# VH-VL binders against o27280: the designs that were tried, part 79

Target 1, 266 residues: o27280
Amino acid sequence: MDSMNVPEVLEIKRIVEESESVKTFIFSWDFRREVRPGQFVMVWDFRDEKPMSVSLIDPVRSEIGISIRRVGEFTDRVHGLSEGDLLGIRGPYGRGFELMGRDILLVGGGIGMAPLAALADEATARGMRVDALVAARTADELLFLDRLEAAGVNISTCTDDGSCGFKGFAHERLLTLEENHDMAAVCGPEPMMFQVMRILDERDVPAQLSLERYMKCAVGICGQCCLDDTGFRVCAEGPVFWSQELSRVREFGRYRRDPAGRRVPW
Short names: E, the ipSAE of ESMFold2; O, the ipSAE of OpenDDE; V2, 0.75 times the mean of E and O plus 0.25 times the DockQ between their complexes.

## First folded at step 3 (VH-VL)

Design e44 (framework fv_libevitug; at its last look DockQ between E and O 0.02; V2 from the best seeds 0.00; counts 0 for: pae E 11.3 > 2, placed apart)
Fold by ESMFold2-Fast, scan of step 3:
Structure e44 (fold): chain C 266 residues (1-266), chain A 121 residues (1-121), chain B 110 residues (1-110)
Amino acid sequence: as target 1 above (266 residues)
Amino acid sequence: QVQLQQSGPGLVKPSQTLSLTCAISGDSVSSDSAAWNWIRQSPSRGLEWLGRTYYTSKWYNDYAVSVKSRITINPDTSKNQFSLQLNSVTPEDTAVYYCARVRYSYGFDYWGQGTLVTVSS
Amino acid sequence: QSVLTQPPSASGTPGQRVTISCSGSSSNIGSYYVYWYQQLPGTAPKLLIYGNNQRPSGVPDRFSGSKSGTSASLAITGLQAEDEADYYCQSYDSSLSGYVFGGGTKLTVL
């Protein structure tokens, strides 16, 4: 039937250590099942499954890569795996980024660079000019700089502590960058994305933002995607949304939900 | 290929200003994600980072606490170089001085040839 | 008075494995990448390892780095006469807001 909804058991072909807390797991992939930047897969360790963004799409080598940050029990177990070990992969799911124009801006925070790295590869292959703002707390947490440089991307960095590039936050750095982009793609912590979206809106730059919290809704796992306590429910396919859609969501950048559905400030 | 070429005097008298220049080829001194550093090496203190200059819409400088009151690092975009000025030198400033690049998270990936500076009468 | 601590000397014979340690604190190695540099007599230091365990192009795979907690180490396998040099570790320190170096290790190939 729908082969996308059945996990395929794949061998880990290679593991790239991106940082102390991030690894990229590379698998052989049959590209008759198309994958686009901004889409995600469900990763299954035979005990639990979690959505992970695709960070490498290489049809020439018939490979995909999935970058995973160590943040809890599931990701700790996956980080303990070695080349040759097996993982279940289901997907891809969600809507990917849409490329338009000639000049694009990517703004990524931390692991949010994962889907943007795949997008950068596609944009540069199409001959687009790509400017990337890569943000992290420290230089040691900046991700994919080697890949972006090799692809010919114009890289700007910022770190909270000033250990690489501009000392400050992504939205502060963005104010120092040129304003003439045909589109932007943004992925990172929700408060950062909210501030970046405001600046891009002021510049009349259409932006696409990737929200990891909507990945489960895209695969039909959650039937109660409530973004407004007045009963407004959004069960739309994510994780990528246009800024015009997010400007109408009261929760975006202001609070999140705990497991009981209660509002928690960022 | 990136090359860093140093120039400046090798002998400075106590209380005077030490001045060195580092000329850059193969990269731009105003390149974003690159910082341009001065490091010195002496038998008594080993390798010491002195400071850096870098460009993001404007120039920023960071200096090591130990020299902050005496040091200035200045870029020159027209000549694609940067300089070190260290005021009120003492014999303890005697060292081999290096310029070096940090790019991204690569560490000090290119170094100048080094300049031995002796502070004595 | 180096911020990072290295043994002042190390030695080995050709073909041996030699390890050089570097210890720091939570404000430097515990939070930031460790880098290693090789310095031959009369030359500038040369980047040998970056990002704890990565090699620049042209550095032989005999050189490897590792980091655990607030300590790091450089391992040299298949030691060769030309590896005789001074080796320095380096990190960033958040309390100093700057780069910090180890005191250096003089490696002698016996």
Scores: ipSAE 0.074, ipTM 0.621, lowest interface PAE 6.2, mean pLDDT 86
Fold by ESMFold2, look of step 4:
Structure e44 (fold): chain C 266 residues (1-266), chain A 121 residues (1-121), chain B 110 residues (1-110)
Amino acid sequence: as target 1 above (266 residues)
Amino acid sequence: QVQLQQSGPGLVKPSQTLSLTCAISGDSVSSDSAAWNWIRQSPSRGLEWLGRTYYTSKWYNDYAVSVKSRITINPDTSKNQFSLQLNSVTPEDTAVYYCARVRYSYGFDYWGQGTLVTVSS
Amino acid sequence: QSVLTQPPSASGTPGQRVTISCSGSSSNIGSYYVYWYQQLPGTAPKLLIYGNNQRPSGVPDRFSGSKSGTSASLAITGLQAEDEADYYCQSYDSSLSGYVFGGGTKLTVL
């Protein structure tokens, strides 16, 4: 609580190489600040600050893990760090996923699997049956397969190029899966999430989807994470939304905004 | 600082109901990160998981197949505790009974002190 | 008839290394995390290892866990008199839809 507004400087305890382009950075964490799957933190490399999803929540070891895909200068710098190096962490922020029922479907695309891996751990620990559809462009970009399998998750895969699992998009694979789930949790590229949401809505499966938007303050003051037409702030009212909340958001799945606030197609 | 305190009788006659209670401090029985379990230990069977209760939007119970027809586990949010009822007991139900928490995928991290329950006429 | 199989006993002298095995199947250890518990006489079990090989805070690094296929192992190095206890492995079993334990290993420190 008392560190939510300013970064706490933490030592990188361990680094796990999840793929060629994704690393998980593990830190000691005081769980008086509770962390729930789907919440995010702001990661500060002493030059810039970016939102990152929590992928590991381990209260027994007093650790959290943050998974980061190398996509630009900030993430390149962070990927160059070693165990023992320092990063600033603000948070957690936002509304996390809520578990319901006994059977959950996870649909993750790329790095979107990170918060879903944390959710899978929670769901399996509670004895829920967990099915995961893990999507990527290529086989080498499928994340957390070993970890999900070890947790007892029933995995289906798809790749755009067909190099692993079903050849095609996540929503196409979803059409071929069983429809008997009490809820779904979805995180990944927004066009994928939109298509997946349509299918889940038709099946009457309650779905929660995690949105990503440009963020600056992370506490709801600056307005940079707002959604058009509703004024929802992704950092405050989200990042996890129920599908019925998103049905009122015209921009979802259709466009995004760059750092200058301009509309850009997905 | 999480503590599980067990209470209940240590002697039960055959065919009666074994009834135990586990009081929780430092956590909530309705915590969305935890499941609340009963486990027993006997010389003949070792450690044996009996069942659990947990809350995820509603209450759920899962019971071990070996006792499913006879067991009930109930949460009590007003007292922050959960109970075990095992019906139609026989001497083979004689054991030390433990309550225990599982949080996330981290195993049974807090246990009650144990209650020896003897089933004898 | 424990679902997971452990040797009933193990022994070692102070300073030595001891390994305790835990054997299961594809429906449990082959698919799910392995946990280890230490039980001192007259006390409840205490979590020693979770997630196959992770130590909770306060557990000495002399204790380590590993998993290969359908088998798991607990290793104790630098054996101390206080390590004399019963040790249990534990996992989840999909065919039983529940938690399963090993039969326990009584460790004696000579």
Scores: ipSAE 0.008, ipTM 0.485, lowest interface PAE 11.3, mean pLDDT 85
Fold by OpenDDE, look of step 4:
Structure e44 (fold): chain C 266 residues (1-266), chain A 121 residues (1-121), chain B 110 residues (1-110)
Amino acid sequence: as target 1 above (266 residues)
Amino acid sequence: QVQLQQSGPGLVKPSQTLSLTCAISGDSVSSDSAAWNWIRQSPSRGLEWLGRTYYTSKWYNDYAVSVKSRITINPDTSKNQFSLQLNSVTPEDTAVYYCARVRYSYGFDYWGQGTLVTVSS
Amino acid sequence: QSVLTQPPSASGTPGQRVTISCSGSSSNIGSYYVYWYQQLPGTAPKLLIYGNNQRPSGVPDRFSGSKSGTSASLAITGLQAEDEADYYCQSYDSSLSGYVFGGGTKLTVL
């Protein structure tokens, strides 16, 4: 058996409360096993297994962080855990973000900021200028602001209700920005990403977007996360895609498949 | 160090316009990471948010429903300050007025010294 | 009249633990961060707690905030004479599209 596919039982080293609904679980990590921003791991609580993005990569402290939003039964159980408790982690899997250029724009919504926060750390470490548009429904749902600020990221916030920053959606805020970047990385609700991608394409800004789909195997075998028409497997060819790739994906921004494989509109 | 310095008259007659200015040092009125607010405090109404101005590629204003029809908050980038105008004042508008900054979701972290404005004949 | 409800007064002796409550609704505390401010006589409010339970630099760890449901609480341990002040909770209200404050609590150190 490929050692990569066997969960390692790891102790939760620390828990960071990012918001009322999001916690970051920190684990010791052997960095002989490479991990890139945008990749995901399968988290196993010994009952169920779910894909989660890596939100912290710290080779100095030999730690990784996994940010998890409380949204269902599995995450409810995980959120009930304490430091010192155990979780199974296997991975990392998938294609991560690529960095290029000098200036990068990050556009994130809600928990979508998790992989982008990791990307921000790498980008700033490389000496890149990083602008981040952080979006959420309310101020209470904005994530990683302190961390991003500490990293030297230029932050712009927007909330649906205007409780913090620009009142409106991420794509609306983006329309107000005239500056172009060498590249963009986008992660959040798919309708948001769809609109943001369109704007970036019109501006001829290369963009990478991280998709979320129901994943079962994480190794490109089961087909549960296949995208219609293209056959792209989000766990293998993604979850990070270039905008040109997603332009070929009919379902992008329009619908997704539920665990039963049924089409569910956004 | 961020500092907010308020100025303006402390006495206004009924039906006239209350005008105050808040000068900013240590930050920019056009900062993309800050919103600039007016808040008032009175024994009868407690602390009351009145409105804010902030720059996000262009200027935006949000006003409290209670004063929306009478209030104007204007930035002045040349002087790095912002102002409050409240029209048609009544004795109910008597209060200590504060300017204050908000950054992201970190609350009102810097305040002006406050200005008592009395509405009286 | 305040959107958020606080007890008008609280008291304690030096060294005691005092708790100040702040009650709201789903449109404010239930959905948004809670902030706390300390106001000394003749001064502007000072930010004491942000983001429900975070302390700005310079705020002693004797001060702590918590939130549950539509209610929040400020706890002061090891009460000191200098803690005598007015305390205000603050949040955002979606129905009003604006920031809202509590009525304030006058804390007396006996």
Scores: ipSAE 0.022, ipTM 0.550, lowest interface PAE 7.5, mean pLDDT 92
ESMFold2 (binder alone), look of step 4: mean pLDDT 94; pTM 0.953

Design e45 (framework fv_libevitug; at its last look DockQ between E and O 0.66; V2 from the best seeds 0.00; counts 0 for: pae E 7.9 > 2)
Fold by ESMFold2, look of step 4:
Order: C-alpha cells, then sequence, then structure tokens
Structure e45 (fold): chain C 266 residues (1-266), chain A 123 residues (1-123), chain B 110 residues (1-110)
C-alpha cells in the first residue's frame, strides 16, 4: 500500500443495531479493492480517526460493514449519525486471517466477534465446519448470534455473569469443549486471548489472534503500534498473528500500553 | 449456460468506425450482478481492456484512458446485446476483439468470453 | 509496454512443477486482486485463478496462485501436456482507472 492515504468520504447506506452499545455501519464498496477478514479500516468523522475492524464483506451486494461499540467521544459522535450521513474511510490495512483445514474454531469476546463474523462467512462459503465460542460479560452483549446461526455455525455461548450459556470466562468454557479443530481464530480482550492461546497451544491447534494497539498512520511508519521484544507493527505485520509469532512477545497478555507508551496492568 | 456470441465485420478501413455486437444468452444485459466488457488482443500490445457497460439504477460506462475519446459501448435491452463502436481507427487498432462478462461482485473476474472477432484495419 | 510484467516463456517436462511470475506495483497488484487466465491456441482466454488464489469449479488443484507485496505467481504442479498454453495475469490499476494484463507467458511442455 501507499505510505499515507487520505480517507474516501462514503455515505452510510444502512445502520444495523447489534445491541444497545454496538452498531454496524454499512457502506457501498468497490470490491476491485481487496478486503479480507481480519483487516481494519480507519474511520474518520471529520474530527478524529480510529481503527475499526471489518465485520461484513458482501461482494454480491457490494457492501462492507464496520461494527462500532460506543465507548467514548468519537464513538458517541458516530453512533449519533443516521443513514445518508458521511464518514471518511481509508484502508483496508493489515494482515487478515488465513483459513486452513476443514474444521475451524472461532473464539470471540465482545466486539472481538466482529472480524470473526466476517471470517465465519468466508469459512462457511468454503465448506468448512465452523464452531464459534461467543463470549461477553452479560447476555445482551453477545454479538452476531442470529447471523452466525443463519450461516450454519455451531454456537456455544458464555457470559461472565451467567445470564446466558456457560457462566464464566471464555477459556473456562473452552476447556469443556473437546472437539478437535484444524485451526482457531481468536479476537477479544487481550487477557482472554492469552488464556485461550495457552489452551490451544496445549492441544496443538494452530491459532491466529487479532491484536489491537494504538494506531495513527495505519501503514507502519509512525511506530505507535509496535510490540515489545520483536518490533512487530500491529498495523503492518498484524493485526492478525499466529500464536507462534506471539510466543516471542513478552507483553502479550501481561500488560497493555496507554497512548503515551507507559506499561499499564490489564 | 451463459453464452456470448459476437458479430460484426472483420475488415475496416482507416478513419472509419469499428462496430461489433455481442449477443447474450442465459443472462441479461441489465443484470445487477454483471458488467459487460470489450477486450482486444494483438501481438504487439497483448490483452488490452477497452471498457464496460453495466446497469444499477441507471446505465454506467467505464472506458480505458487510451481509447476514451473514440469509444462507445451501448447496451440494447430489447435484443439482449451490447455493442462496441471505436471511431477513427488506424492500423494499430488491428486485433482480435473479445466481449466478456464480468461478475461485478468480484470485479475483474472475466468468467465468460465471446469467441473473438479478428478485425483488420487496412486500406 | 505491459503494465504487469511476466517472463515471455517458461518450460518444463511432464510431472514437474513450473511457476510463472507477474510483477506490478502498489497501484495494482499491491492493492487489488490478481487473476490468471489460460489461453489455448485459437481460443479465448479461460479463467484459471481469481481473487489471488481461488480456483473456479473445474480447474484442477495442481494450479495455484499466490501474491506477495506487488508480485504474484502461478504455480502448476504435476505438469501435463495439455498445460501447454499462454498464461496471463490480470489486475486493476487505480492510476489508470482500468483493468490491466500481463504480457503473457508461453508455457512449453517438453
Amino acid sequence: as target 1 above (266 residues)
Amino acid sequence: QVQLQQSGPGLVKPSQTLSLTCAISGDSVSSDSAAWNWIRQSPSRGLEWLGRTYYTSKWYNDYAVSVKSRITINPDTSKNQFSLQLNSVTPEDTAVYYCARELRYSYGAFDIWGQGTLVTVSS
Amino acid sequence: QSVLTQPPSASGTPGQRVTISCSGSSSNIGSYYVYWYQQLPGTAPKLLIYGNNQRPSGVPDRFSGSKSGTSASLAITGLQAEDEADYYCQSYDSSLSGYVFGGGTKLTVL
């Protein structure tokens, strides 16, 4: 890609309310430009710009969908928009998921299910058998269940408070799932992903995990998205990494960094 | 299942207009999932995309910059066809001309091709 | 000449593996899908590979595509006599606002 891109201004075609706090914004998209599950775009509201994962890739309708959780000033403003309003989009950027084998396990926590929903569509289109473990703090935060069911995905749920499905953390639910898989794809809170990766490594299941770090340029030149120990840039060499790549990264799952680069506990 | 059948003259004199037609069976020229392309092939230039027409809420055309001042591609819904007109031809326009279906959701997947028409531009 | 660069020829013997390269830039292969076409003598091109590495129904699994950066490659394993043909890569180019093809590679099966 170019070192620096400017956002293309696109009209919001449709808005889907996924939950009280999550909306999916759908845009017309020129699919001559390649888009893969696990890649991200930079969303610009004409004041600020934030990375967001692609949750819907629909070449038949020429649509791309971006799911956004309301968590702060930027996302508050975006959630206040209506169909027909404009947003800037640049990208896509980053390395997406790669599929292998016939049986895939998806493990998603909260909004982390967004890129996995796109991956589930691709996996089912290839004729793979797809199992998904969908995790959230509470039942009303479980995302994309109807969409996954319609795609023929075998769904297991867990909630921290037990309001739906297994009561507990995603990795605790995973211990009770005995199916062997050819690969796994994981996205969610980093502590969850670390624990899930440990279990999958013990089971010798190849796993790809999607990370988030602070991003500004999205093409790897500003250094804001670097991982300790390796110098990997999440926006260029990731956001999707194989578990073996992450095994060389000490910070993964141990702490996070604020925008100033300081170590902060999870 | 889907078939493209080309027709048109194989010899055109310099300065005249090259005109070819592509008849569609098994699909509609106004299909919202397809675009209808003209591509030519010569020994000196290889395969060269010329342009396309397609329908959404209205008809659209895209033309290669190299020919945009001379080219017109028109659909004909009543005959389920689309045409190529290339004005002011020179011997450099001598080529085998193909029509091709593009599945728009994959942009650039030319999955069905016509049989090809050799057009020679000479006196 | 051609926006995408291919070697003009390649050769191999039955049963061997051959590869055909396709070089482009950030305005085409680096940002857009790559497609491959096979053209037998006297016929129109036939789609072999779409979306960088996908095979249409009916294309044998000994044909495969890959892409890295601004380059793409077509690999043919278990080479057979019927594979003797011309092979073209294709993409979209944003600077030209149009589709672009490689110059073609004539594959000879010895």
Scores: ipSAE 0.012, ipTM 0.592, lowest interface PAE 7.9, mean pLDDT 86
Fold by OpenDDE, look of step 4:
Structure e45 (fold): chain C 266 residues (1-266), chain A 123 residues (1-123), chain B 110 residues (1-110)
Amino acid sequence: as target 1 above (266 residues)
Amino acid sequence: QVQLQQSGPGLVKPSQTLSLTCAISGDSVSSDSAAWNWIRQSPSRGLEWLGRTYYTSKWYNDYAVSVKSRITINPDTSKNQFSLQLNSVTPEDTAVYYCARELRYSYGAFDIWGQGTLVTVSS
Amino acid sequence: QSVLTQPPSASGTPGQRVTISCSGSSSNIGSYYVYWYQQLPGTAPKLLIYGNNQRPSGVPDRFSGSKSGTSASLAITGLQAEDEADYYCQSYDSSLSGYVFGGGTKLTVL
C-alpha cells in the first residue's frame, strides 16, 4: 500500500491559538518528504476526514503546522483536542505554489492566509520582497500578523468593518495600491479571489490562486472536486491554479458543488 | 572545513565481522544538524545506503532493511567518530564503503564523504 | 537492481546540453526530495543537487535539477570535458524505510 494514501497517526506537539476560531496544530515532520506551500493534507480524527492546508513548514524544527478554522462538527472535535492527542495525517497532496521573481504579493482572506503564511516564509527565506494584503471581516479575525511581521513581510490589513487597516474588501484595497509585483498568490473566499484575479490580470501580474472544493479522496479518483468544463480536479491539478487556468473555469467565483453534486452559489 | 577520515581493514573473511571507523573533523558527531551515514558501492549493487546514527536529545539509529539484522552503527563522542560493524559477511558484501555526513536541515543531502574503503570478503 | 532507474550511459559534445533522467515511484521520487551526485573516477561521490533543484556552493549554474511526478532530471548545459563522470540520483523510499540510489549514468564527453 502506498504510504501516501495511508494516514499516519501523529501526536499533536503544540497548539497555537491564532484567533477565536482558528488553531494551528503542530506536528513532527520528516523533511525528507517533500511538502510545499499550497499543498494540503487530509486530517483524520478517527471519525471523519477533511482537507486542510499546510500553514507552517519549519525544516529547522522538523515541524509542520495545520491551521484549522472551527466551522462544523469535525472541526469542533479537533478544536477540542489537546497537546499530546493524536490525529491521522495523510498527504501532502495537490499542487503547491511556485515562486518566481523578486517581489511577490500575497492576498489572503480569513483562513485563506494559512497556505500563504507558509509561502511567505519560503519567499522571505529566498530573499524575496513580500507584500501581504491580509483581509478579514474584523480585526480579531486577521491571521498570522505577528508571524508575517517577524518574517519581514510588509503587511497591509483590510477589514470589512474598518476595525483594522483599510475599511472594505481586499480587492478594493488592492485597487488603491499602485505598485506592481512580479507575481501574486491569492487564497480566501472565492468571490474575493475572483475580484482580485481580475485586477491582477488587468495589471498583467501573474497570479496563482488556491481553490477550495469538497474533497473526498484527495488523489484524483472520485471526481467530487472536479471543476466544470475543464475537468480539473482541485485535489490533483490544484488546489493552486494559475489565473490563466482559472479563466477557463466557468464556475470560478460563481458557484461550487456541494457533497451531493448540486450547484451552490457563493 | 568538515572532513571525514575512514579507517579499517580492507580484507575480511567470510562469516566474520566487517569493522570500519569514520573520524570527524570540523563537526561534532553529536551535532543535531547532522546525521552520520554509511554507504557502500559495488559494481553489482551500485550505491547502497546501509544506515545512519544521529543525536537529537538522544541517539537514534536507522538501518537499511537489507542489512538490519547484521549492522551496527555506533557513535563515539569521546573520539568524535562513528563506526560500522557488519556481521556474518559474505562475498556479496565486497564493496567500497563510504561514510558520509547528512545535513538534516537540508532535506537529507549527503554533502561530505569519506575517502572510501575497499573491503574485500574472501577466504 | 537499483530502485531508481537511470540510463546507463549518456554522451555529448562540448557546449551541448545533456539531460540525465531518473525514474522512480510514488514511494520515493513521487513523495521525497531528489538529490544528484557526481562521481569522478577513483573518487567519492560529490553532492551536485539537493532538494530537487538546489545547487550547493561551488556547483556551476550550468547544472540544474528538476522533478515532475515520479521522475527527476539532471540537465547539464555548456558541456565541458571535466563533466565526464558518473552521475547518480538519490531519494528516500518509504516502503524500504531508507535512502535509495539510481544505477548511475556514465557521461562521456566526445
Scores: ipSAE 0.507, ipTM 0.819, lowest interface PAE 1.2, mean pLDDT 94
Fold by ESMFold2-Fast, scan of step 3:
Structure e45 (fold): chain C 266 residues (1-266), chain A 123 residues (1-123), chain B 110 residues (1-110)
Amino acid sequence: as target 1 above (266 residues)
Amino acid sequence: QVQLQQSGPGLVKPSQTLSLTCAISGDSVSSDSAAWNWIRQSPSRGLEWLGRTYYTSKWYNDYAVSVKSRITINPDTSKNQFSLQLNSVTPEDTAVYYCARELRYSYGAFDIWGQGTLVTVSS
Amino acid sequence: QSVLTQPPSASGTPGQRVTISCSGSSSNIGSYYVYWYQQLPGTAPKLLIYGNNQRPSGVPDRFSGSKSGTSASLAITGLQAEDEADYYCQSYDSSLSGYVFGGGTKLTVL
């Protein structure tokens, strides 16, 4: 029996409260198994299974972390767990980020900072200069600032309400940042990612973007994946895509599909 | 710098126990960033991992399925070394035996190797 | 028989690019990191590549690793006479619950 497709039951070693709505669950990990920033795992609570991005990769302590925002029944149950409780973990799955060049810009919105925090650790370990633009609605929703500072990342913040850093949206803040970068990685709400991608494209900065909605497609759960609103099927390994791949997709950042297949604005 | 120095007999008779020791300098055998491995190499079977010992909160051992019934790997914190005992040897156990450090920072790579000890099991 | 498959030999001339392949399955290379070792005659293996594509301090950038699916490769650019050695790949195998090695490739510099 191939155990790579069966969840391993792991003990929750530590829980970090990142905000009122976000917790990071930390597990022992066998680092003989490949795991890269941008990949996800399937988290099983013995009732339902959901994809979650890996937010911490720590081979020194032999730990991985999975950051989970409370948004529904599954995540509410998981948030009720304590250290010592058990969860099933299957994976990792999906295409992770690629690093190139000497400097990287990270642009994260809300929980989208989770996979980018793991990427920041990898990039700094490789000696890259890392600039992070961390965006949220309010100051208390900014995530991973302490981890990024500890990693030596140059941090810019923005909040919709102006409670921390620049008052405004991520793309508005990005327009005021001067330095060019060899590459960028972006994760957050699709409308934010679309605006950021357009600015990076104009600056000729290659970008990788992580789309959570395609995590199920990477493991074959969702069936056929449609990125083109003309009905064209794109079966690409997600969740990470290059901006060049996404520039041809009319749905990206503009609308999504409901369960009936109808276009719904973001 | 970290060094591994092997010692033990070069000739063992069939059915006897092979015993080798690996002395560690520049690191601790109880370091939680490392595991301590035995690997052998023969012309017929190439490189073969035999097993490891390591400390996290207590000592653990992992052994290759092919030798699990005959092998024991033991740490000795007082002498900063670890040993290999392989019981009931046969001519097929003739090989160069290496001890090696497996380091977490290197994704479990064998980053430091001992010099190797040729062990001949007579027919 | 080795669990991971390498060509038994490879050759090149000085300055050439040489690649050495290592083939496995989903139970090893498909899920676990790949490592590469260089062994000069009469010496212990020396770590060249870890974590699929990382070099330890002191290893020239002429050596690089890559992994795709269930296969990995070691590339040596600007081949030099001192690169003549045996090269071994290594991974972990979940079905064996242990580390596994390739059979080795003897690289000859012509």
Scores: ipSAE 0.006, ipTM 0.542, lowest interface PAE 8.7, mean pLDDT 85
ESMFold2 (binder alone), look of step 4: mean pLDDT 93; pTM 0.952

Design e46 (framework fv_libevitug)
Fold by ESMFold2-Fast, scan of step 3:
Formats: structure tokens, C-alpha cells, sequence
Structure e46 (fold): chain C 266 residues (1-266), chain A 122 residues (1-122), chain B 110 residues (1-110)
């Protein structure tokens, strides 16, 4: 009997350095317990607990992977760990991505490519045609290109500085790409996701977007996870939402929240 | 490549012990990625998982609640096989008995034995 | 009574699409992977689908699995005569601490 609300102490089996700021931590996983692309787990370092998207789902090797960017005290401590060290993991939590049709477009910005890499594995296993637009500020921040290529994904890149692929933003690159997809999945900074969503809506491509800031709401940590612009009274289980749902939310792509819960423009 | 071969009597009298053996070829009974299961099938109860044995640093057993008080599943590493012992049988235990491998991480029964019909009758 | 609920029978003609459902609860399908097995008369069950929607090597792509909430479905497209068999779903159940099966669906190819 396993409970999702009890952390299991797991040994770090392998660490993959994805970039200077991103590592993937790989654990043995009991796949009797379901995990799907787009879901997250709570990672506990025995001092603090943070939600992290699952970036690798490998039932053949009995492994899950969690990709973590070094951005603060918790992630700095976790990045200091080695193979054989222990972390607490509980979950999975949240709504995962849903796959439909024959062709899918993935649009990932920075670490947002992590949950999309897991989705790419599932989509290719289903025989779908997968096109991925991988966006970052610089070439050394493009993530998972080797993994996506190994999976048979058709890759396009863009960097803000032009150091790899198209010089410009994700939405500018998207305008130059083929329009015909049965669905799309998008994960990255909210301003990028907002612009990409608008283009996909104009192309009548249904899209799912992963909003990592809503992961806490899915586990009951945040009580204000509502997608109604009249007062945020309509709650939805995150972090994955359809573009039709997000188009009704005034906050998406326009405002973020400070620690006091106040709206701050992007 | 991997094969499971069952042996044991097909007739057992009520109140006696049902005993079956499953011989493994192409894999080790002590493989740390596999568990070794007994599953039965009857018209009245359909497919019913009975239990399993598996090795990590030591041997473990899991048993279905419905048979837990009467069942023992035991590995034999020297013969590369595992057995089922079911005590105090009744006519309701009449079924086709299968041994099966699951890969512990997946829960999938990917290799099955040929099945043994066991009739519980006087 | 089986823990997972399947229709007792399904039918189709060659070339058609047939779907077989499997219903459970939050303690099984809602939290754990679903597997599907094909059983021909007089033989042991054969693994057809694992991990909700994955096919083992050798299983034709006309077989596919899906899961939504506490229910799962097996779809067979381009139905063929050799697909006539019994089909069983399976999951794990946390309240029973064990594996559970559906009651089985007899598929007839007309």
C-alpha cells in the first residue's frame, strides 16, 4: 500500500548535467504507481520541500527523472548532492498532458522543456509525429536537444542572441514554422506562453500549457488557484490547462504575484 | 527466451493441500527485477491473483487477502523454481492455475506458464 | 465479483473499430497503471498493453490503450478474425494491496 501524501526516501541513482545551471536527478520508481508527463512531485531535502516537474518517465529502466535549475537556496543545496545521496519524494500530483491526433507541436522555453521532453517520449512511443521548438536566451541554455533527437523529434531552435538557430523569440520563430498540427503543448516563461498561445489560437490548434506556479494549488498549499477573471472563483487542478481555459484569465501573461500576493506586471 | 513450466497433481481431495511447482528457464528466480506469481482462473471468480515471491537483499512474499491464511509461495534457488502450497482446499479452489513473471517496476505479467487444471473433488 | 468492471461481451465485423471498457475507482485505475491481456481458447493470457497505452514488441499497432480518471479502454482498429478472444484489464489496488483483474470481455468477430 503506497500513499501519495507520505514522502518516500529515495536514493539518487544517477545525475545528468543538462547545462551549467540544470541537472536531472534520476531515481528508481515503482511503476505500479502511475506518473504521466506534465505531473510533478514534491522534492524534500529534509529541510525544505519544493514542487518539481517530472522530466523522464522510463518504465523499461524503472526510472523517473526530475530536472532542477539552480535558482535559490533549496536548488543550490540539491545541486550539491551526489549519486547515492537521499531525497524525499512524494506524489505524483496534478493533471498531466493529454495526447490527441497524429501530429503534436511542443514549444519549450528554458527549463520548461523538461516536462515536454517526457511528453515527447510518450508521443513518439504512440507513433505521433513530433515537432519541437526549443527556445532559450543563449545556445548553452537550450535543453534536451540530444534526447529529443534520439527520440526522433523534428527540432527547431531559437535563441534571443542568435547563438543557435533562429535569432529571436519563440513566437517569432513559430510564425515561420508549418501551421498544421492536431495539438500543441507549451511550457516556459508566461510571457512566451501567452504569445505562443495567441498564434496557436489563430491557427485553430488546440494547446495545453503548463503553469508551474499552479503546482502548489494542486496539492492544497495555495487556496487561490482559480481561473475566473471576476475574482478567481473557478478553481482548476493544475499545472496543465487548455488554451481555451487560459484565454479567460486576465492574469495569464500580464501579471505575476509577489510574496504578498499582489499583482506585479511582467 | 524465458519459459515457465508447471508441474503438480491435477486432482486434490477436499481439506488436503494443493501443491504446484513452476520451473524457470532463461531467467533467475533470484533476479532483482522480477517477481514470481501465482494466478488462477475459474468461471465463478475469473482471473484471481494469489500472491508472489521476489528477491532484493532477501526474499519477500505478498499474498492476496482472500487466501492469505492458507497460502505459501516459496522459491528454490538451487532448482531455479518456485512453488505454490494452498492448504485446506475446497471445491471452490477448482481452477486453472498459472505461474507468471512480473517485472516488479511495471506490474505487467509478461511471461506465463502453460496452466494446470486443478480439480478439488472426492 | 471482479473489482474492475468490463462488459461481458463485445462484437464487430472485419475492418471495424471495437472498444472495450474497464471501470474502477481511485484506489486502483485512478492511481495505478492499467494493463490488457488477450486470451485465446485453451491458452494462457498474453500481455497486449502495459503502462496504460504501451505495446510490447510484436503487438500490432491496431491495438491501443487509453485511460481517463478511473476508467480505461482498449481499442482495436481494423478488426481481424484472429482478434476473436477474451480480453482482460488489470491494475493494482492500494486498499487490497494486490493486483486486480476485470471480469473479462468475450470479443466475437462476426
Amino acid sequence: as target 1 above (266 residues)
Amino acid sequence: QVQLQQSGPGLVKPSQTLSLTCAISGDSVSSDSAAWNWIRQSPSRGLEWLGRTYYTSKWYNDYAVSVKSRITINPDTSKNQFSLQLNSVTPEDTAVYYCARDLRYSGAFDIWGQGTLVTVSS
Amino acid sequence: QSVLTQPPSASGTPGQRVTISCSGSSSNIGSYYVYWYQQLPGTAPKLLIYGNNQRPSGVPDRFSGSKSGTSASLAITGLQAEDEADYYCQSYDSSLSGYVFGGGTKLTVL
Scores: ipSAE 0.000, ipTM 0.438, lowest interface PAE 14.1, mean pLDDT 84

